# VHH binders against p49116, part 142

Target 1, 238 residues: p49116
Amino acid sequence: EGPLLSDTHVTFKLTMPSPMPEYLNVHYICESASRLLFLSMHWARSIPAFQALGQDCNTSLVRACWNELFTLGLAQCAQVMSLSTILAAIVNHLQNSIQEDKLSGDRIKQVMEHIWKLQEFCNSMAKLDIDGYEYAYLKAIVLFSPDHPGLTSTSQIEKFQEKAQMELQDYVQKTYSEDTYRLARILVRLPALRLMSSNITEELFFTGLIGNVSIDSIIPYILKMETAEYNGQITGAS

## First folded at step 7 (VHH)

Design wa27 (framework vhh_ozoralizumab_d1)
Fold by ESMFold2-Fast, scan of step 7:
Structure wa27 (fold): chain B 238 residues (1-238), chain A 121 residues (1-121)
Amino acid sequence: as target 1 above (238 residues)
Amino acid sequence: EVQLVESGGGLVQPGGSLRLSCAASGFTFSDYWMYWVRQAPGKGLEWVSEINYGGSSTKYPDSVKGRFTISRDNAKNTLYLQMNSLRPEDTAVYYCARSPFSEQFLKGDYRGQGTLVTVSS
């Protein structure tokens, strides 16, 4: 029936807002994160297997896993985004807030733990030197997760996940033939993604979204976007 | 340089109202979340309200919810706090603060000199 992903699904190119501001601000962070989120959702909707599940299932899957997809995207695009600079600025601000004995120590602790987990994840992926094919299949494994509450068509979703796992295995065994344990090292990274709070991700990266707009509420609209509208979002052109 | 100047404080009777203002200069006001925080005599800083860049999202602690309203005018670089049904326990120096992020987890990186609100009969 052919491969789950084609070479077009391996290409994942983030275009950053330009120029970078002299001082990092939430508008720049939000714009950068929004472009990555739109790129990630457009990537998912381009997969024929994903399309075959239908609109309701597509919406439910992306609502359940957008934080995992986004985090994989952050790791893959960390250099392009200067993610280390963004996280360092946030950490410095949080450390100063703790030192000054300001409000909400429990919340600051939760955010610090989230940033630490994010840095650990991105560093582990960088250390493993995860390539574009491996990222594409890891995103597919995450996308086709049959175990989220409320999903229908779970049997078909599971088949697509298994197909993604098999194709990743074939790729790694062929490309990294001398590294017997590479696949295992890659796959044990994935459970950490589910321990990360989507609410904290929203507050760190999407605070510039105006109104009572949540990622959950905009997902159906992003998935229905025409290609021209999507390209306008990722390039800033209209 | 960055300046935040609070005004509008004063003496008011219990049940009365006051409107505080904060004039911002030296930075792009619309790029910042804005906050009101207060410090009662002998106590630490207490968060009073937050507002996002455009004014579409606001938050309050239970102690002031329903009585205080935060708002902003980006064209005038001004932050406001409308305080209604004032109580003796609202007596404090009120400060405005800015932050590039939500105060839910990130604290303001600057505040002004404050304005005193005294609620007594």
Scores: ipSAE 0.000, ipTM 0.148, lowest interface PAE 12.6, mean pLDDT 82

Design wa28 (framework vhh_ozoralizumab_d1)
Fold by ESMFold2-Fast, scan of step 7:
Structure wa28 (fold): chain B 238 residues (1-238), chain A 121 residues (1-121)
Amino acid sequence: as target 1 above (238 residues)
Amino acid sequence: EVQLVESGGGLVQPGGSLRLSCAASGFTFSDYWMYWVRQAPGKGLEWVSEINYGGSSTKYPDSVKGRFTISRDNAKNTLYLQMNSLRPEDTAVYYCARSPMSEQFLKGDYRGQGTLVTVSS
């Protein structure tokens, strides 16, 4: 019927905890990351095509792709988050953990490799100057991925993904008509998202909030939140 | 540094009422969801109530729904729990907890030292 995404889905405004502390700590990083995660899940829930798939499918899709959505959100909101400063604070925390022999050398290597991959991804998106429409459609492409294990309604999910791809192509060709290869440059960035570990993302950004319960396990509860609760969490408004 | 200090616990007869308070310091209180959780002797932690940033949304388990009311005063950095129609089963140490996000289970990033509530004749 109509377009997959409306102009409403292009608006993606992260409200940061205020004020930024003089010395970044795990709490500020986790609060910032949680606001972004909630904004990302609220964004997904607002899509009519997503709603049409039903509760069980919605939960399965977000469980499969939350790390990809979160990473795209980090890239899109890198400036407002001062992401480079947050990553530097995480590195400092890791240095303290090394000094206190709290983490193995192998684990430190895995985490540092993840940080490098994340920085390279965000840098590549910044260099391409990805706009709000392009981010919205890239998020839709990763959300409507039919190839995750355990999914039902895979044919309908695939149709929504194809619709997202077609609408992105139409947008890029009209808006960046002079740049023949822009779409190809954007799309080749997406496979990197699947190489990033959701477990390491949880450890870096959500350690202070999640404890012994994974993000995967809380996703059903976040998706069932009432609109007022979503708005309260993502904006800090009362 | 972050502190949550509970008060208001004590001995009360079945059917009685108590109001618990939690004084928060060392952080921006209005940026946090707040929780009351309790632990009865020999039992695990049980979620009692939650309240969003501004107090417009509250949730309770069926065990206390209609009897307990959570509220907050962001100007005073204080969380409250009004407990009515108390039962012996409500006997527990009550903890104030904070979290940046809503959580159905006991995922507060910080808890106070607690206040003991004993419901007995």
Scores: ipSAE 0.000, ipTM 0.136, lowest interface PAE 15.7, mean pLDDT 82

Design wa29 (framework vhh_ozoralizumab_d1)
Fold by ESMFold2-Fast, scan of step 7:
Structure wa29 (fold): chain B 238 residues (1-238), chain A 121 residues (1-121)
Amino acid sequence: as target 1 above (238 residues)
Amino acid sequence: EVQLVESGGGLVQPGGSLRLSCAASGFTFSDYWMYWVRQAPGKGLEWVSEINYGGSSTKYPDSVKGRFTISRDNAKNTLYLQMNSLRPEDTAVYYCARTPLSEQFLKGDYRGQGTLVTVSS
């Protein structure tokens, strides 16, 4: 029928907690990350194709891909978040933990490898200078992934993913007509998102705010939030 | 394995007192600065006290200064928080930590179940 995404779905504006503390702390990092997660879920629920799949399918899709959506959001909002500063602070903490035996060596190694993968992903996206339209379609491709276990309506999900891929191709060919291989360079970045552990993402970005509740447990509640409730969440914690 | 086990929480009337304890094991307690942090229902983590290696230097935010006292017993590997003149807004789960709040963004570095303090009539 019509396009999968409208111009309203390209707008992705993260508002950061204010004021920024003199030294980064777990509360500031977790609040910033939670705002990005809420923005990402609100973005997904605003897509008519997503709504058409129904509530149960919507929940299953977001539970399967929240880490990929969140990571794309981190890359897209890296400047607004001062993500490089956040990651540098985490790396410094881990180096101190190694020196002072504050954390297990195996855990430190897992977390350091995750941070390295995240830094490389964000740097690759920055070097490609991915624009807002490209990010919107990459998020749509990730969201409409038909290959997660336990999904129903997989044929319809695959149709929406294919539509996202086609519309991205049309956009890139029109906007970057002189760069014949740009689409290929962008798409080959996506498999790296599945190599990053959602458990480690939760550990790094959501520990202080969420406590013992998993992201999987809060997803159904976030997706059911009314617009007024969502707006209250992103403005009420500063 | 590093372990920090908090105890001493409970229900107390406004104006009352509680003494929290934290039993440390799996590391050389005397080599670390120690901290108390708390999380009120629906709120983020808040730093409430710090103490140096030997207990000669302590620091508090204005919200608890003059009411709370941090202390340590290195021979017993135990950290304490004496809480006086408790207020309803002190209601929170209290955690002890061997790292400043700014460095507690990994679950593996933030220990224990904490101890619940409820200040209510």
Scores: ipSAE 0.000, ipTM 0.171, lowest interface PAE 11.8, mean pLDDT 82

Design wa3 (framework vhh_ozoralizumab_d1)
Fold by ESMFold2-Fast, scan of step 7:
Structure wa3 (fold): chain B 238 residues (1-238), chain A 121 residues (1-121)
Amino acid sequence: as target 1 above (238 residues)
Amino acid sequence: EVQLVESGGGLVQPGGSLRLSCAASGFTFSDYWMYWVRQAPGKGLEWVSEINYGGSSTKYPDSVKGRFTISRDNAKNTLYLQMNSLRPEDTAVYYCARSPLTEQFLKGDYRGQGTLVTVSS
């Protein structure tokens, strides 16, 4: 019974499509988001505790929490992605659509509120200066959530979540010993992830997916990819 | 080498039925979710159905829900699509796929030549 996460799980490096276009388009945004989604799922499948739950449970967990993992990834990789620029471009498009009466006001409001929540979350994480170890443990807490409907092995999942929380606590107490309330400030950010709509995330970042496929349908496939194939998708190498 | 061989297509009258089969080889069939996708003349590829490892979970788009049934026989390495109440708009080449149809992820992870389904009088 070793630690839940190793130093290998702290490394989370997103390789962006190159070069960045002069004007952001749906293809660039979708490719960037897809790379982050691949990286997030490869990260999850590399955890021995996750592997031990078995294939069916692995698929169910990721299908239940991909939006939370993706949002944590957006916050962690916000600078690499130029996320603020992507969101600003989307906001500008929505504001222009209001002026041209091209979209309903209710839909624009719904999407704008989602973007605001996403910006608030990413800004909160940046202000807290969340480090790579903290992100790794927060992702593990989200991944090993025993309370999603339809899950089996919920006691085992809960034990892994508790282990993630304990290891995060030990890390924060050791590394930020003078900041008595840091752990509490970090953990109270997590409930906001469950209030973010996976459908709106999918529309904002994955509209460019070919073949009218959903993220739910892609997840089992990504979890079965071999490491070499995963690396080929991320870097364009094979 | 991964191979998927579709069969069972043909000409059928509106309201008719067809059963498509896909023979899989070159991989452990029971380890993969399987999909049916189609391409109508002059249109893009469209996802039609998905099935999990053991066949206990299936999913369909609204366009075929209630009319099409996906199933699998892991002992025979075979995927099926039962198509009922066929409509002219179901006319397409149907492909068996090991992954969802997404060109951004896995190019070439469906290997079938497809099977043509024509719904016409």
Scores: ipSAE 0.012, ipTM 0.431, lowest interface PAE 8.4, mean pLDDT 84

Design wa30 (framework vhh_ozoralizumab_d1)
Fold by ESMFold2-Fast, scan of step 7:
Structure wa30 (fold): chain B 238 residues (1-238), chain A 121 residues (1-121)
Amino acid sequence: as target 1 above (238 residues)
Amino acid sequence: EVQLVESGGGLVQPGGSLRLSCAASGFTFSDYWMYWVRQAPGKGLEWVSEINYGGSSTKYPDSVKGRFTISRDNAKNTLYLQMNSLRPEDTAVYYCARGPLSEQFLKGDYRGQGTLVTVSS
């Protein structure tokens, strides 16, 4: 009953750490990525359908799809983040690691392939000029994925995914009536998200986390965080 | 007021064992994943182990896997770390931690005062 997403779910405003350092470093990249991850999880928490699935299901879904949500967030916030500058800094750091013999050639190849896939994805989304409504529904489609291993209540999750797909179709047909194949072009981009390794995403963007803690281990806690605590962290205030 | 109080640290010979305890208060213990983290002299924080709400799922880094066991007693609001086959490189202050271990995620929601573990002959 009612739409899956409201206009409030279209708003997705990333606040970057300030000031930007003269030289991009692992800590600044990690802080920026952490803010985006937090914003993405807060966005998911705000969806009534998501809340209705219950805490255990919510945790399982986000643990399964955080990399897809994060990557969509990188594409959506690419300009705000100066993502191209961050990726260039990561490549520079990777090249320094090669020079110091810290990484094998095979690992370097895997990481560079991941960066290329990420750049290709973000470029394709930019060329399609994906709007805020489209991003919100794409995030909902990946969030409500019933096909991740180990999930329960898959029939209810599938119904919410189908609802997201239907509402996206209605929006695109109404807003981009002249572009008959727009929805198809957008949806064929989504499978690429499943091919990107969450482990490599963690290595690239979250190396600055204290104690080398995994994203999977912190997700349950973030989902239970009070809104005031969350807002304090993403604005750099306690 | 959230409080985490660690105990059980001490001096132990290489190959020995210690059991650490953490008494939690000021929050609903069963609602949080819990962690053990350590800080060796002059080094940063290192994640040691994690445990889910009910204690059915645990995870360890390769450096302690097979030697350390994390467990919890939700009725007693207590977290444990059983440390076996201790090595000199395990020497650190061990902290009980609630929630994310990063200032980027949650400022002020971290560890207790710690308990010192020294592994030496």
Scores: ipSAE 0.000, ipTM 0.188, lowest interface PAE 12.8, mean pLDDT 82

Design wa31 (framework vhh_ozoralizumab_d1)
Fold by ESMFold2-Fast, scan of step 7:
Structure wa31 (fold): chain B 238 residues (1-238), chain A 121 residues (1-121)
Amino acid sequence: as target 1 above (238 residues)
Amino acid sequence: EVQLVESGGGLVQPGGSLRLSCAASGFTFSDYWMYWVRQAPGKGLEWVSEINYGGSSTKYPDSVKGRFTISRDNAKNTLYLQMNSLRPEDTAVYYCARYPLSEQFLKGDYRGQGTLVTVSS
């Protein structure tokens, strides 16, 4: 019937914790990452097609793809977040940890490789100059992925994904009519997101959470929040 | 102010049982997922259990699964942790805590003052 996404779904504005501390710490990084995660989940909830799938399917989809949505959000908001500064601080902390024998060399290598892949992804998206409409549709393609294990309503999810792909194609062909291969260059970036470890993303950005509490445990709660409570969480209102 | 007050901790022998309680005030208790977290001497915080709004869904790590049971009474604004078959490694300060993720939660969760559980002879 109508378009999958409206102009309201293109708007994606991250509000950073203020002020940025002189020395980055795990709580500032975690708060910044949490705000992006909340914004990403609020964005998903605002899509009528997403709501039409029902609460159980909604929760399963976001649990399956939160890392991909989060990584796209990092790329989209890289300048607002000063992401390069955050990643440099994480790298410095990891290098100090190897010098202090706090972590195994193999684990540090895996985490450093993940950071390198993340930087490469964000740099590729910046080089392609991905616009707000393109990011919205890429997030929709990722969100409506029918191929995650354990999903119900997979035929309906696939239909919404195909609609997202069609609307992205129409937008790119109309807006970048002289660049015949732009869509292909954009879409070939998406498989890299599936290869990013959600466990390593959680370790890098969400270490400020209580003990062993996982993002999987938090997701159902965030998705069920009232809009007013949700806005209070992402703005840090007292 | 959000307040959580734990009780029911104490000294117990290995294989024994304890029931912890957490009295919540300053917020609508039934609107929040709740959990228990513990801190053993010289160790970091360890998540112990979580429960959804109505108590129909609970989750545990393998270290306590089958031994601990989380429950809640929304009419009394109270969270519970039934601990059975206690082991010396369960010795810790136990805190009840409120989801969700927020600026205050990240700087220090909405935890109570904690209740000490010591498992020894």
Scores: ipSAE 0.000, ipTM 0.203, lowest interface PAE 12.4, mean pLDDT 82

Design wa32 (framework vhh_ozoralizumab_d1)
Fold by ESMFold2-Fast, scan of step 7:
Structure wa32 (fold): chain B 238 residues (1-238), chain A 121 residues (1-121)
Amino acid sequence: as target 1 above (238 residues)
Amino acid sequence: EVQLVESGGGLVQPGGSLRLSCAASGFTFSDYWMYWVRQAPGKGLEWVSEINWGGSSTKYPDSVKGRFTISRDNAKNTLYLQMNSLRPEDTAVYYCARSPLSEQFLKGDYRGQGTLVTVSS
């Protein structure tokens, strides 16, 4: 019944806040990250298969995988974001916090290990030269994960994940026909996404949010509001 | 210093109209989604409207849809709320709020001090 993703779903363009400040601050980092998060959620909601699962399932899926989608987005948009510069600024702040004895050494080590895992992931994706179609299907595989605790409708979710995997395989085999093991190299990168803590991602990128509101708590509102906008603006449908 | 200053509230009869304004300063107004939120006496905050950076996208809850219109003038750093066919249940303090992205008042990063709207005979 047609492909899971259309060419519209391959396009993923992040618009950064302008101008970039001379000295990076938590508000600029939070604004940049928030734009990427909203772009990622808007992307997910634009998929007809995702819409077909219904609002409760949609909310549960995005709550379970937002960190994985966000991390894939960081890798895909690393150049546009100047992600290496952002991460270097965060590392410098953490190192200064150790010198000033403001944060525990154990917590700083935990956060630093998270940053190193993120850098390693982004570097591996860059080395593999992952293209826009491959990123779209990797995001779809992550989104349609049937194995998160507490999910219902797991059979339908699994079918959409298998469709994403099949379409990625067809694309890679056609586009990179001479690289027999490319698909395997790409897919073995995905387990690393689940090893990264969503709490640490939230602290690093969303600490500028005022009111002590978690990403988990706002997801239902983002999905509800942007779905109406997507139907009216992107598809031309009411 | 970031500031949002609401004005235009007052006493109006049922069926009347009011236009609220919010003057923004201390930040690049055109980089932010803007909201109107309200708080009726003894109740929590209620989202009333939102508008994107350029004014091309607006959203409303069913309670005000068709009666209220949000707009912005980025050259003047001003947000507006045109309120028509006002009802006693619209009585509230109305707040202007900013956010770096589309979101409800629960996540807004800054809010003004408010302007009181009273709808009574």
Scores: ipSAE 0.000, ipTM 0.119, lowest interface PAE 17.1, mean pLDDT 81

Design wa33 (framework vhh_ozoralizumab_d1)
Fold by ESMFold2-Fast, scan of step 7:
Structure wa33 (fold): chain B 238 residues (1-238), chain A 121 residues (1-121)
Amino acid sequence: as target 1 above (238 residues)
Amino acid sequence: EVQLVESGGGLVQPGGSLRLSCAASGFTFSDYWMYWVRQAPGKGLEWVSEISYGGSSTKYPDSVKGRFTISRDNAKNTLYLQMNSLRPEDTAVYYCARSPLSEQFLKGDYRGQGTLVTVSS
């Protein structure tokens, strides 16, 4: 009853730490990534269907899909983040690590392949000119994935995913009526998100977290923040 | 207003034990994972322990694993850290937190000055 997403769920505005330093460092990258993670989790918790599944299911879903949501957020906010500049800085650091023999060649290869896949994904989304409604529904499709191990309420999750797919189809058919195959081109991008390692994402973007704490630990905290607390964290006021 | 107040720190000899407490107020304590983080003199913040809503799941870094035990009493809104076999390198200010995030995000949730633990002869 009623649409899965409202116009409020289309709004996705990332506020970057200011100012951008002359030389990128792990702290700036981590703060930027953390803000995107907070925004992504706040977006998810604002969906009435998501809240209806209950606290335990909400936590399990987000823990299972945060990397997919985060990567979609990176693609959507790539320009605001200057993502290409961040990735170039990471690549430069990795190349220096090869020369200093600080990391194995195999590890560097794995990380470079991950960066390449991430760049390819973001470029494909940019070429398709994915709009705010399409991003919102793609995020909903990955959020309401019933196939993650250990989930309860899988039938209800599957129903919400199907509702997201149907509403995306309706939107695309009405808005891009001249492009009969647009929906198919968009949906075939989603499987690539599951090929990207959450462990490598944590290494690239969240190395600045206190004591190498896991994103799994942060997710329950973010999901339980009151709206005022969340807004205070991402807007920054003394 | 969210408040976290740490206590139980002090001077202890190497090999000794201390139990830290954190009194939480202004939120539903049982709805949050809780954490201990520390800052040694001249060092950055270091994550020390985490505990799930009901206390059934805990995690530790290798530096304290087997020596430190995190626990909680949801009826008293209190978080604990039992520290055994203390070493000079455990000397730090210890903070309890609702979030183990970077310093900028953590700032909103650790309210106290922490509690100082000094391990020396």
Scores: ipSAE 0.180, ipTM 0.548, lowest interface PAE 4.4, mean pLDDT 86

Design wa34 (framework vhh_ozoralizumab_d1)
Fold by ESMFold2-Fast, scan of step 7:
Structure wa34 (fold): chain B 238 residues (1-238), chain A 121 residues (1-121)
Amino acid sequence: as target 1 above (238 residues)
Amino acid sequence: EVQLVESGGGLVQPGGSLRLSCAASGFTFSDYWMYWVRQAPGKGLEWVSEINYGGSYTKYPDSVKGRFTISRDNAKNTLYLQMNSLRPEDTAVYYCARSPLSEQFLKGDYRGQGTLVTVSS
């Protein structure tokens, strides 16, 4: 049996929309976030172990973990996205909404707490200097989570998660041999992803979606897309 | 500048046929995969058909397979949907789209205003 991930699964290159607007707006933020989401789902689709679980299980897994994959992707692509600038623009918008009395104070507090948790997560990952191999395996650990309600094939999913954990351990031990506790420092960051509300993530990054469509509703379509269509999405044209 | 204009909808009896047309402008039509999607009253968007650049590859969901045929004329920048054996459940606004479903929601301009198809009881 070969490794869970190949070198091709380590490559994770986000192409940002161009031209960049002078002022950040909901459409630019939504398009950027959607490209990252598509890249993340295409990454998952390319894993042979994921394909082996079948289409129904694949859809259920991604619906359950898309927010965790997306958040890891935000941390990994924080520099190319200028994520700090996007978050600052969102915070500025929320502060203006308080002054104009357009949103309740309780709602603003919930959203601000989510943004602070997201910033804290991304900063902790940056401080640890997580590399491309480590991100690939962390995404695999999150993807192959057997503990989401309603899943079938949970024993097989658990085996793939354990394989991901073992391969990450092997990589870290060989590459960062001088840092005995690096793996533990990395893994203790993962539970924070489960505390992040997918509903708030959707409101922050996907408000440009039209007609009350949800991320859950488009996931099956994205997973079924052919490679040519996926490439069109990530590049914005043919 | 991207503009898609659907036409050909109307009221038809069950078992009847309609041909929808979509006139495309503002982009190089032959460089894009094209799609038909529909929205029934009170429901979300449903993918109806897709076609590649030259028309050699088409795909349909089971709900319309064998009844609907997508085609394109790149010389005329026009997309077509031939609908046969229409059923009351086919009643919907039909949209021509140049992008996969997800990009339609992002851009808002990658689908036209739609054309209403009503299949009478």
Scores: ipSAE 0.000, ipTM 0.116, lowest interface PAE 16.5, mean pLDDT 81

Design wa35 (framework vhh_ozoralizumab_d1)
Fold by ESMFold2-Fast, scan of step 7:
Structure wa35 (fold): chain B 238 residues (1-238), chain A 121 residues (1-121)
Amino acid sequence: as target 1 above (238 residues)
Amino acid sequence: EVQLVESGGGLVQPGGSLRLSCAASGFTFSEYWMYWVRQAPGKGLEWVSEINYGGSSTKYPDSVKGRFTISRDNAKNTLYLQMNSLRPEDTAVYYCARSPLSEQFLKGDYRGQGTLVTVSS
């Protein structure tokens, strides 16, 4: 029995479209978000335990948790993405939409509440100074969630989640030995991820996708991508 | 999945009328502004009409003002375009689209497959 994650799974490096434009636009936001989504899915598919569950289970797991993985990725990559700048621009555009009456007040409120929850989550992770190893295990815990409806192999998924939790505990207790309650502070952040709407995440970050496609519909294709094709997506190389 | 399905297009003579419909699904229709846009053969996309979430505010470009009327039925998740006094230059594929968060920067890509309107004798 080896560890669930290796050092290669701790490495999570987002390559941004260069440079950030002077005026933020939907295409830049969408390309940046797409690169993070592709990186997150490639990270998941590189885990031997994940591969062992088989293609159908892999697709079902990622469809169920992509928003949680994406949000953890936003928090982890907030600096490289200039996420605060992106969110501030979205807020400004929503305020303009209120003035122009482009959306109902209830819809704008839902979107603003989502942005606030996302900012609060990212700020809490930054304040805790979550490291790359901790992020890798938090992503593994949400990935190997046995409680999503329609899953097969739920016993094996639960086993992998428990292994992720145990390895996170061992890491935190060894690395942050002076902070007895660090693990508890980290773990209580996770339930907030399930309160955030995947539909609102799609509208904020993936509005530039061509056609009426959903993230749910593209997940199977991303998971089947060859390494070279995947690298082309996350670096913008063709 | 957001879906917008247009219908009601067809061949009509100059001076005639058509009513287009757009059936919406996969989102809360009553919370979005809606648009009709059209694309004539070999031309770019042209905005035709907009309507707010409740139907109390509508806007039109000069090219269709006074001839076209946009309306919506939130109970049926349906958008309509009543086209009167049709002209040959109205010949285009007509699409319905939902409002973006911002028209300039966060413009949505949510539009249907379109319905063809041909105005010819």
Scores: ipSAE 0.000, ipTM 0.160, lowest interface PAE 13.8, mean pLDDT 82

